# VH-VL binders against Probable ATP-dependent RNA helicase DDX59 (DDX59), part 24

Target 1, 164 residues: Probable ATP-dependent RNA helicase DDX59 (DDX59), of Homo sapiens (Human) (q5t1v6r416to579)
Amino acid sequence: NVRQIILWVEDPAKKKKLFEILNDKKLFKPPVLVFVDCKLGADLLSEAVQKITGLKSISIHSEKSQIERKNILKGLLEGDYEVVVSTGVLGRGLDLISVRLVVNFDMPSSMDEYVHQIGRVGRLGQNGTAITFINNNSKRLFWDIAKRVKPTGSILPPQLLNSP
Key: E = the ipSAE of ESMFold2; O = the ipSAE of OpenDDE; V2 = 0.75 times the mean of E and O plus 0.25 times the DockQ between their complexes.

## First folded at step 14 (VH-VL; framework fv_zilovertamab)

Design c3 (from b3 with heavy chain Y27G, light chain N53Y; at its last look DockQ between E and O 0.63; V2 from the best seeds 0.00; counts 0 for: pae E 2.3 > 2)
Fold by ESMFold2, look of step 14:
Structure c3 (fold): chain C 164 residues (1-164), chain A 121 residues (1-121), chain B 107 residues (1-107)
Amino acid sequence: as target 1 above (164 residues)
Amino acid sequence: QVQLQESGPGLVKPSQTLSLTCTVSGGTFTDYWIHWVRQAPGQGLEWMGIINPSGGYTSYAQKFKDRLTISKDTSKNQVVLTMTNMDPVDTATYYCARLYFDFSGEYFDYWGHGTLVTVSS
Amino acid sequence: DIVMTQTPLSLPVTPGEPASISCRASQSVSRYLAWYQQKPGQAPRLLIYDASYRATGIPPRFSGSGYGTDFTLTINNIESEDAAYYFCQQRSDYPLTFGEGTKVEIK
């Protein structure tokens, strides 16, 4: 039972929108997991989060060893990091992680991955929110997004609803 | 204005170790993740690796992982490329660069001028 | 490693006319595709980032398009100074691989 929020965000505006979410007292609930589909982007975005917001942030992706990845995720749950910026597939350790907020900075390439990523929130009675940024680059998934999210009662962006 | 400048030997013998230095001036040294890219004469660009000077994190192209080390010297605002067991096929112009991805409003890369390294006896 | 394939490798052009260069990735790189120009004896210059956005100071005659695996650089109204090598680079996954390059020459 995850609250799924879909936001229309053009690529140049995504960083600013993320910082707004992380500074929003009602939305920001650490620990936070941010998904991007760029390893260098994860590295640089986590650094920007720390510089701009002061939150403890680090990146995680498959270029880091499995031991490093597990230590980072443990640190997220223990409060050593408030925000972890991750690429999509990290192996078995991520499947066990539960967080308060997920931000899909980049829409994943499939709805199966979307479901996996939002499944990181809200387990065992915790309140959880998943926020996903979309734009025309995700248009091949718009029908599937609407089909999954519209029944939850969340307001979908008009740009998605008006797309063929 | 940020500037990057490569320095090091122009000639290296086969089997020797190459050491190249990238000096960063203007701006804050630890803000710039530094890439190394090389280009053999008359050929395309080849990404070699990257370092984060603030934490020392590195990533290398698989082709170079056994021979390449990228390190930093924060006191000198320098990043150092070290590559062992040089071979004539490693003859190339070597660039250090900062590729745009930061949160600044600047939408361009910073590249050094490049330094030619010839591997020959 | 993600292989970037450019076509054509050589492109003769006439000033005032458009030209296009194609870049294909061996797997999706999402939007994370850059285009570079390189003139002899110089470092590469960033033209396009994130597939379609012009870098600072790049004239509007340069445009990029594409997403995922197939990308195009278009140069409208070719000028003599546009004779150069052009490279694509994916920035989605390490190593940040380049295409082989396209030599653009004035006919």
Scores: ipSAE 0.561, ipTM 0.830, lowest interface PAE 2.3, mean pLDDT 86
Fold by OpenDDE, look of step 14:
Structure c3 (fold): chain C 164 residues (1-164), chain A 121 residues (1-121), chain B 107 residues (1-107)
Amino acid sequence: as target 1 above (164 residues)
Amino acid sequence: QVQLQESGPGLVKPSQTLSLTCTVSGGTFTDYWIHWVRQAPGQGLEWMGIINPSGGYTSYAQKFKDRLTISKDTSKNQVVLTMTNMDPVDTATYYCARLYFDFSGEYFDYWGHGTLVTVSS
Amino acid sequence: DIVMTQTPLSLPVTPGEPASISCRASQSVSRYLAWYQQKPGQAPRLLIYDASYRATGIPPRFSGSGYGTDFTLTINNIESEDAAYYFCQQRSDYPLTFGEGTKVEIK
């Protein structure tokens, strides 16, 4: 069971919003996956998370070696990292059973990717939460996501609910 | 305010190795990602590579992968660029730069003044 | 590598008039596009980041727009001090890459 939350967040406000989420005792359930669409962005954001929140954070993307990626994932599962900032490099067959919070910092490029990313939580009957940031630059998939989220009683941004 | 300063030889002979140092001041050195960018006289900017805060991760442009190494000396607050087999075509102003965004999402680029490196016999 | 193409390469502008520079990426870079200004003998200065946001201290007459592959830097009410080279840079993927640069000259 995955609780899906869609938040309207402008790009400059995303970082601050992420920090708020990570500091929310009701939402923050380590380890946390944060999905971004930029490799350098992943690296910088992970460093920022460490510096601002004090949480143990690491980035993972295709520029890192297979060995590094494997070690990062192992560390995630073993509790070495509280936050992992990832591009879309995590395979569909990878079960991250311990993950209870996913943050789509950047909007997924497709519904398939969205489903794939939120599917990282709520495994084996565990409750999980998926938070997705959306704004004017990333609202293309909104209606598709809304259709999926609305029946679950999840939270949608008022900015889009009142729009035709 | 963070300041960067490039230093090294202004003249290198062909086939020799270039070593440049970027000295960083005005902040916590271990928090910085440092880029190297060069610019040939009258030409555009060319990104060379980057090193992460810990110094354990680097990324290089494919053009330079075989002869470029970027490293960090934390004890001296320095980043070092080493490039082997220099050629006259490598004559350029070399810059180190810091890319950063703060808690509010504001982006900052801090650049050194650049150092001219001439490759000539 | 993502190739960044700027047009025009040279742009003469009359003071008070607007200037517009285009930057096209060979593939989508999303919002991860920056604009730099470089004056002779100086290091580049960041003008715009994430396609449309002005860096700290940058005058409002500078603006950026675009998303994906096509981007535009606009300088409204051009001033003599705006004479410089302007570069776009994508930060979407390694390696980072710059456009060729545009020389803005004041008539």
Scores: ipSAE 0.785, ipTM 0.904, lowest interface PAE 0.7, mean pLDDT 91
ESMFold2 (binder alone), look of step 14: mean pLDDT 87; pTM 0.888

Design c4 (from b1 with heavy chain Y27G G105D; at its last look DockQ between E and O 0.72; V2 from the best seeds 0.00; counts 0 for: pae E 2.1 > 2)
Fold by ESMFold2, look of step 14:
Structure c4 (fold): chain C 164 residues (1-164), chain A 121 residues (1-121), chain B 107 residues (1-107)
Amino acid sequence: as target 1 above (164 residues)
Amino acid sequence: QVQLQESGPGLVKPSQTLSLTCTVSGGTFTDYWIHWVRQAPGQGLEWMGIINPSGGYTSYAQKFKDRLTISKDTSKNQVVLTMTNMDPVDTATYYCARLYFDFSDYYFDYWGHGTLVTVSS
Amino acid sequence: DIVMTQTPLSLPVTPGEPASISCRASQSVSRYLAWYQQKPGQAPRLLIYDASNRATGIPPRFSGSGYGTDFTLTINNIESEDAAYYFCQQRSDYPLTFGEGTKVEIK
């Protein structure tokens, strides 16, 4: 029920690729959840999205208070934000949020977190897309990614398939 | 060219409040995240806190959280560090520095020259 | 707070030879590691960001490597002007902590 797209993207190219996705009429279905692996990176990326694309964007992570996180989530449900950049699902209040597009800007550190992140898509019988950026920094998870994604029929990057 | 300049008192008495100003010239002030870092004489660098001048978001190191405030004045292109209850152990050179984000990269690339603050009677 | 541990704290070097400084984080900081050079009486100067990217104007004899918890700054073909203090900084989690510094001096 979730279309899982895996893209090989080197770290310096990730921002450009994200902006291409957000500008793609067939992929962009707001609100969009974008997952990153650091708090400062979430704050910076959400500002960059706003400045470059004009889309309403905000970050959420554990450095923000529970009150701040609740207000952000309320704003998301009320349409105040088109893009939300988060460091994860659990502990951020995102576990009950459902969207049509997830972008794992950074590959999560475990397959358990990956499952939580893509699980934000396709709830309520809706189709949705999860796009994940990988490179050699995620090499320890390549077998697990391939095992999960190959049966869905999605094309895996050659760089992943050619890794030992 | 972007320039950062710290200004404020060179001498503060114990228990007084320190106020330092980081003046940003060149470029667009609302593009810049500004952080404060201090360095006691002969010691390493200590991160204090950061502010996004456009969004008002701040984060502080835990040891300073009860007495440190970082604020902005966009009309003057200034970021202000305020720290209450100064102690001689707070004697240090205080730096402000810019985090610049462009389409491709982000990094801390411009530092002020620093201002020495001595805390003594 | 993420503790950044630098080794060695003092590093005598010979011009023309390579030198390396290690930085270890108490937990993963992914790629978000910067290296700075600081000469006495001056502000720090950015050398390397995101573990391996040279900042503008930094000579190619400076290189960085690492990911996660273990990082290395390498200075190939040491020159006399490279004598300075060198600091790592993580940018993954607040507070954005620095290593203790390494004094590089010409012997």
Scores: ipSAE 0.569, ipTM 0.818, lowest interface PAE 2.1, mean pLDDT 87
Fold by OpenDDE, look of step 14:
Structure c4 (fold): chain C 164 residues (1-164), chain A 121 residues (1-121), chain B 107 residues (1-107)
Amino acid sequence: as target 1 above (164 residues)
Amino acid sequence: QVQLQESGPGLVKPSQTLSLTCTVSGGTFTDYWIHWVRQAPGQGLEWMGIINPSGGYTSYAQKFKDRLTISKDTSKNQVVLTMTNMDPVDTATYYCARLYFDFSDYYFDYWGHGTLVTVSS
Amino acid sequence: DIVMTQTPLSLPVTPGEPASISCRASQSVSRYLAWYQQKPGQAPRLLIYDASNRATGIPPRFSGSGYGTDFTLTINNIESEDAAYYFCQQRSDYPLTFGEGTKVEIK
């Protein structure tokens, strides 16, 4: 069972919104996965999360070795990291049952990727939350996502509800 | 205000190793990502590599992976570039620059003045 | 590697006229595109980051636009001090890569 929340967040406001989410006791359930579309962005954002929130954060992407990635994932499962900022490098076979919050900081490139990323939560009957940022630069998948989210009673941004 | 300054030998012989130092002043050094960029005379900019704030992570352009090392000395607020087996084709102005992801939700670069390195017999 | 292609490579401009430089990426770089100005004998100076944001201290006559693969730097009212080389750079993926550069000359 995954609660899906779609938020209208312009690019300059994304980091601030993420920090608000991470500081919200109702939403923040460590460990948290944050998905981004840029490797360097993942590195920078992870560093920012540590500096601003004090949370233990690490980035994961294909530029890092397999050994490094394995250690990071192990650390995530063992509670060594409270936030993991990831590109789409996590495979479908990876079982991250401890993850209860996913934040799509950047819009996924496809519905398959969207489903894959939100599927990292709510496994084995556990409740999870997936928050996705959307804006004027990332509206391509909006209708597909909205169609998927509506039946669940999840929250959609007013900006999109009033703009058919 | 943040300032970067490159220093090192202006002349290197072929096959020798180049060592350049980027000294950073202003702000919190341990918060900065530092990258190196070079520019051959009359040519464009070429990105070489980057190092993260802690110094534990680096990324290099494939062209330089076999002979380039970037390291960080936090006690001196310095980043060091080491490049082996220098060739005349490596003659260029070498720059260090800061890539800063600030707390005010924007990022910007500060560049050093650059240092000319000539590789010649 | 992502290849950045600039056009034109040389751009003569009359003072008071606008200048436009194009940068095309070999694959999408989203909004992760920066523009630099470099004058002779000086280090590059950041003009625009994330495609359309002016860096601190940059005059309003400089603007950037674009998303994905096609980007444009516009100088609305060219001044003599704007004579320089201009470079685009993508930050979407390692390694970071620059365009070839465009030489803007004042007629």
Scores: ipSAE 0.754, ipTM 0.896, lowest interface PAE 0.7, mean pLDDT 91
ESMFold2 (binder alone), look of step 14: mean pLDDT 88; pTM 0.900

## First folded at step 15 (VH-VL; framework fv_zilovertamab)

Design d1 (from b3 with heavy chain D102S; at its last look DockQ between E and O 0.07; V2 from the best seeds 0.00; counts 0 for: pae O 12.0 > 2, placed apart)
Fold by OpenDDE, look of step 15:
Structure d1 (fold): chain C 164 residues (1-164), chain A 121 residues (1-121), chain B 107 residues (1-107)
Amino acid sequence: as target 1 above (164 residues)
Amino acid sequence: QVQLQESGPGLVKPSQTLSLTCTVSGYTFTDYWIHWVRQAPGQGLEWMGIINPSGGYTSYAQKFKDRLTISKDTSKNQVVLTMTNMDPVDTATYYCARLYFSFSGEYFDYWGHGTLVTVSS
Amino acid sequence: DIVMTQTPLSLPVTPGEPASISCRASQSVSRYLAWYQQKPGQAPRLLIYDASNRATGIPPRFSGSGYGTDFTLTINNIESEDAAYYFCQQRSDYPLTFGEGTKVEIK
């Protein structure tokens, strides 16, 4: 069971919003996956998470060696990291059953990728939450997001529903 | 019952350093961001700065960044504001405020009563 | 910095009549706009958050509207206890900024 939450968040406010989410005792269930759209962004955001929240954070992307990625994923499963900031590098075959919170910091480029990323939670009968940040930069996906999320009873931002 | 209370000297001499304390109660101290806002007599509200729950992050308005420091004392449930080189123009009521976050929005849900600080010789 | 401009700065109102206060942002703040009420000798009290949501315990006669750069606080059926200053505030970007405030007086 995956609870999907769509939040309208302007780009300058995204970091602050993420830190608020990570500070929410009802939402923060480590380990947390945070998805971003670029490698440099992943590194910078992970560092910011550590400095601002004090949480153990690491980034994972294609520029890291396969050995590094394997070690990071192992650490994730073993509880070594509380937050993992990732690009879309996490393979579809990897089942991260311990993850209960996913944050799409950047809107995925497609609905297929969206489904893939939110599918990281709510497995094996566990409750999970997927929070997605959206704004005008993702307007091309507004209709698809609304179509998928609305039937679940989730609350959508008015900006998304009223968009042409 | 959530409560914020500012405390400190009501009178400061020019060029001296102001120290104010915001004591919080009625909730988990480490769960919320705290802001400082001041208001000169008969004037509007002016945002000064913010500190995160852990105390590891602060941000200040450009106007105050060189002489303002905000810190936390978790053991006492207190946030401390220090501002150097006080001037009569800094005479104001100083407030601390709690920032509440939810998926429906975020806002200042609780304010202290404020403490008047007069800068005078 | 985002500049918040309120109009009018002074608003005399007859009891039972509606009052409207305008707040304009120098750039878009989306829905990230709050309204506060402040009475003499008191701290500000939250009325509206995110443009149109009433805070807990706020009477239905208070309402907010707007998006982007133009916002309005409306007080229907004004009461004597509504005499106060009202401030808008944006949280779209730091530094947080407030309007100048509007003094609502009861005739």
Scores: ipSAE 0.000, ipTM 0.563, lowest interface PAE 12.0, mean pLDDT 89
Fold by ESMFold2, look of step 15:
Structure d1 (fold): chain C 164 residues (1-164), chain A 121 residues (1-121), chain B 107 residues (1-107)
Amino acid sequence: as target 1 above (164 residues)
Amino acid sequence: QVQLQESGPGLVKPSQTLSLTCTVSGYTFTDYWIHWVRQAPGQGLEWMGIINPSGGYTSYAQKFKDRLTISKDTSKNQVVLTMTNMDPVDTATYYCARLYFSFSGEYFDYWGHGTLVTVSS
Amino acid sequence: DIVMTQTPLSLPVTPGEPASISCRASQSVSRYLAWYQQKPGQAPRLLIYDASNRATGIPPRFSGSGYGTDFTLTINNIESEDAAYYFCQQRSDYPLTFGEGTKVEIK
């Protein structure tokens, strides 16, 4: 019950694309979990989301204490935060989280992590969407992405399909 | 015109506390994160820590966590580095720099000129 | 902490020729690598951010490449003013560690 959308987005264009998604009435359904591959990047992006959109947003990564991370995830479930920006190392706390939208702002380095991240959507019987940004920096996973997503009927970017 | 200026004592005795200020101008103080970097004479750069002046969030290199505090004074557009128990090995030039954020990238674009701190009797 | 290893530590160069400096991270830093130039008595000057983007005012003879753990700064058509120390820095994880530096000298 996870709709997987793959978008070709060059790294300098990722923030603009994210804000387009957050402003899209059909795609944006809080709560939203955004995955990035940079702790400082998570801190900066969550701050920008709050300032630009007014959405309640915060970051999670391993530089934050275990207690602080648990409180943030509880707040996401209870509506205290509409958007949480996370690195992919949150551990057991994420297993209990269910959201309506996941955005992989940065493609994870393995398909195991990709599956884990998109698994935050549609748990406990809920429908949801996972949107993933890719570009040439993730080309090692292009075959695996195509294998997983093509059977779902989602259109894949031509840049991925035309990659050697 | 964006400007960062470090200021503080050039000489500190061993075991004393160092206090350095980074005064910024030409932009809104709370819009950009500030980090501190030091460089011992003839050596490379060493990251010390960073502060978000908007909320005061900080992160420190493990080496410094027990004696380093980075704080802010928003009314003066200042970030303050305080480091206790100074030792001669802490002799270095200390820099502050701001972290620029835009939709297309993030980078440390403006650096102060640095201030040399010598730790000796 | 992520260790950034630069090679070579000393690089003699000939004006007009290209030169390259390598930076390796002990674990992936994705694209989050910057290159700086530092001349004696001066603060570091940003050359490249996020692996491959030139900073404002940096000549096109400077270019960066790489992703993950292996990064390269290339200086094409070396000029005498390019003699300096060069450092990489990662911003993927706290602390934001630097490489040890590479001294570029005119032969």
Scores: ipSAE 0.763, ipTM 0.884, lowest interface PAE 1.1, mean pLDDT 89
ESMFold2 (binder alone), look of step 15: mean pLDDT 88; pTM 0.870

Design d2 (from b3 with light chain D50G; at its last look DockQ between E and O 0.65; V2 from the best seeds 0.00; counts 0 for: pae E 3.1 > 2)
Fold by OpenDDE, look of step 15:
Structure d2 (fold): chain C 164 residues (1-164), chain A 121 residues (1-121), chain B 107 residues (1-107)
Amino acid sequence: as target 1 above (164 residues)
Amino acid sequence: QVQLQESGPGLVKPSQTLSLTCTVSGYTFTDYWIHWVRQAPGQGLEWMGIINPSGGYTSYAQKFKDRLTISKDTSKNQVVLTMTNMDPVDTATYYCARLYFDFSGEYFDYWGHGTLVTVSS
Amino acid sequence: DIVMTQTPLSLPVTPGEPASISCRASQSVSRYLAWYQQKPGQAPRLLIYGASNRATGIPPRFSGSGYGTDFTLTINNIESEDAAYYFCQQRSDYPLTFGEGTKVEIK
């Protein structure tokens, strides 16, 4: 079971919101996956997480070697990292059973990617939470998000519901 | 005040190795990433690579991967660029730049003055 | 690599009038677009980051807009001191890449 939370978050407020989430005892369940749409951004955000929250964090993206990526994933599963900031580099067949919180820091480019990312939680009967940041830059997906999330009973941002 | 300053030889012979140093001051050295960018005379800007002084992580443009190394000396607050097999086509002004990062975003806020490197026999 | 294309490459402008420079990315760079000003013999100076955020100390007459692939730098009420080269830069993907640069000249 995956609880989906859609939050309206303007770009300048995203980092602060992320840190609030990571500091929330009810939401923070390590290891946490944070998805971003920029490789350099992933590196910098991971570093920010470490500096601001004190949590063990690492980034993963396609510019890292295959061996490095494998080691990162192994570390994630073994509990070496509390936060992993990732681009869409994680394969669909990868079973990250220990992940109970996903944060879509950047809205995925498609609903297919959205489903893929949120599917990282709630596996094998475990409860999971997927938090997605949305704003006007993702307007093209408002209808699709509403269509998918509304039936679950989750509260949607008014900005999304009132969008033409 | 934040300052970045490039230093090194202004003249390098073909096939020789270039070594440039970026000395930073006015802030905690390990807090921000440093980029190298060059600009050939009358041309545009070309990104070369980046280093995180905290831990020494690096990334290079594919064009330079085989002959470029970026390193750091924390004790001196310095980032060092080493590029082998220099060619006249590598003649350019070389810049180091700081990538600032806070809650609002990331950006190149400070650049060195640049140092001209001429590759000639 | 993401190719950044600027138009025009040369832009003569009359003082007091606005100037607009376009930057197009070969693929989406989201909001990860910056604008720089460079005067002869000087290093680039940051003008805009995150597509639309004005850097500290930059006059309000400078503004940036756009998202994805199409971006615009606008200089309102251009002044003589604004004569320079202007570059866009993306950091959405490695390698980081710059536009060719636009030479703004004052008539």
Scores: ipSAE 0.470, ipTM 0.843, lowest interface PAE 1.2, mean pLDDT 92
Fold by ESMFold2, look of step 15:
Structure d2 (fold): chain C 164 residues (1-164), chain A 121 residues (1-121), chain B 107 residues (1-107)
Amino acid sequence: as target 1 above (164 residues)
Amino acid sequence: QVQLQESGPGLVKPSQTLSLTCTVSGYTFTDYWIHWVRQAPGQGLEWMGIINPSGGYTSYAQKFKDRLTISKDTSKNQVVLTMTNMDPVDTATYYCARLYFDFSGEYFDYWGHGTLVTVSS
Amino acid sequence: DIVMTQTPLSLPVTPGEPASISCRASQSVSRYLAWYQQKPGQAPRLLIYGASNRATGIPPRFSGSGYGTDFTLTINNIESEDAAYYFCQQRSDYPLTFGEGTKVEIK
């Protein structure tokens, strides 16, 4: 249903890794949902995506007005955006679009959020991929990540498996 | 080589409008967001607002929303802070700062020297 | 607005010994926390970004830690030149608020 890929990515390398994913013909299936854990970060990352890759990108988070959020969602449904960068809470508001790729640029703070975010992929009748970046900032969730992802057959990063 | 420099009046009368400029050099003006931060004498730092010089997007702290405008003049590599209805409590050193974009380190990597604005009759 | 509570507000220190400053956010700011040093008459200087990364040219006696709501700046082996104000700032959510500052003074 949803292919869950876990990548070990240190914070300074996350942006480069995202651009590699967005340029990968096998992985890039627009629109792509990218989840981050800060509003300024969403604004800056969406700008960087557009400037560096040329892809149409926009951010959505709670600092944006209700009218702005409605217009962004309408644009997503019309295919006007190739990459959408969202904070985790507003990711549920994106249930109205069908996506085949989610990138958790930042690992969410709980496994409940993780499940919700990857659930934006592989909606009824569709399969898709969720890629999640982790590092030591997510260490408290490593056991839970391994328990949920290992049975799916995905290869987990050795840094997660070898964490003390 | 990267430089930010604030300029404007050192003295403003109560109720007047303050206009400060932040002139930048040593990099492409539209590549980085600019913030304004102020500091009253002997007090801490207070974030005022931000501008994206590329598209003109702004956001302001709620305290200042009614009287603060941040704008740009791309032809002069300038960001302009305009604040109406100045009051003696607005006496402060005003800084502009460039935001560095790196998801491990979103921070102000270059600051201006600051300019002291005294609001006094 | 995210309130940044910085403790202590005043910190007397002895050269050669460690000191630490706490910064607590009213809600999670993830890793988006910076520490600044400010000496009298100067603009702030970046010490730590992304909670734990030392800025270029900052001596290794400065270190940062934390994630989410609780952050610490540690100054090991205090030197007399470290007497200054220290501020944290979050960059997770608008407005990008600062802590009140900690005045570090040589005892």
Scores: ipSAE 0.443, ipTM 0.773, lowest interface PAE 3.1, mean pLDDT 86
ESMFold2 (binder alone), look of step 15: mean pLDDT 89; pTM 0.881

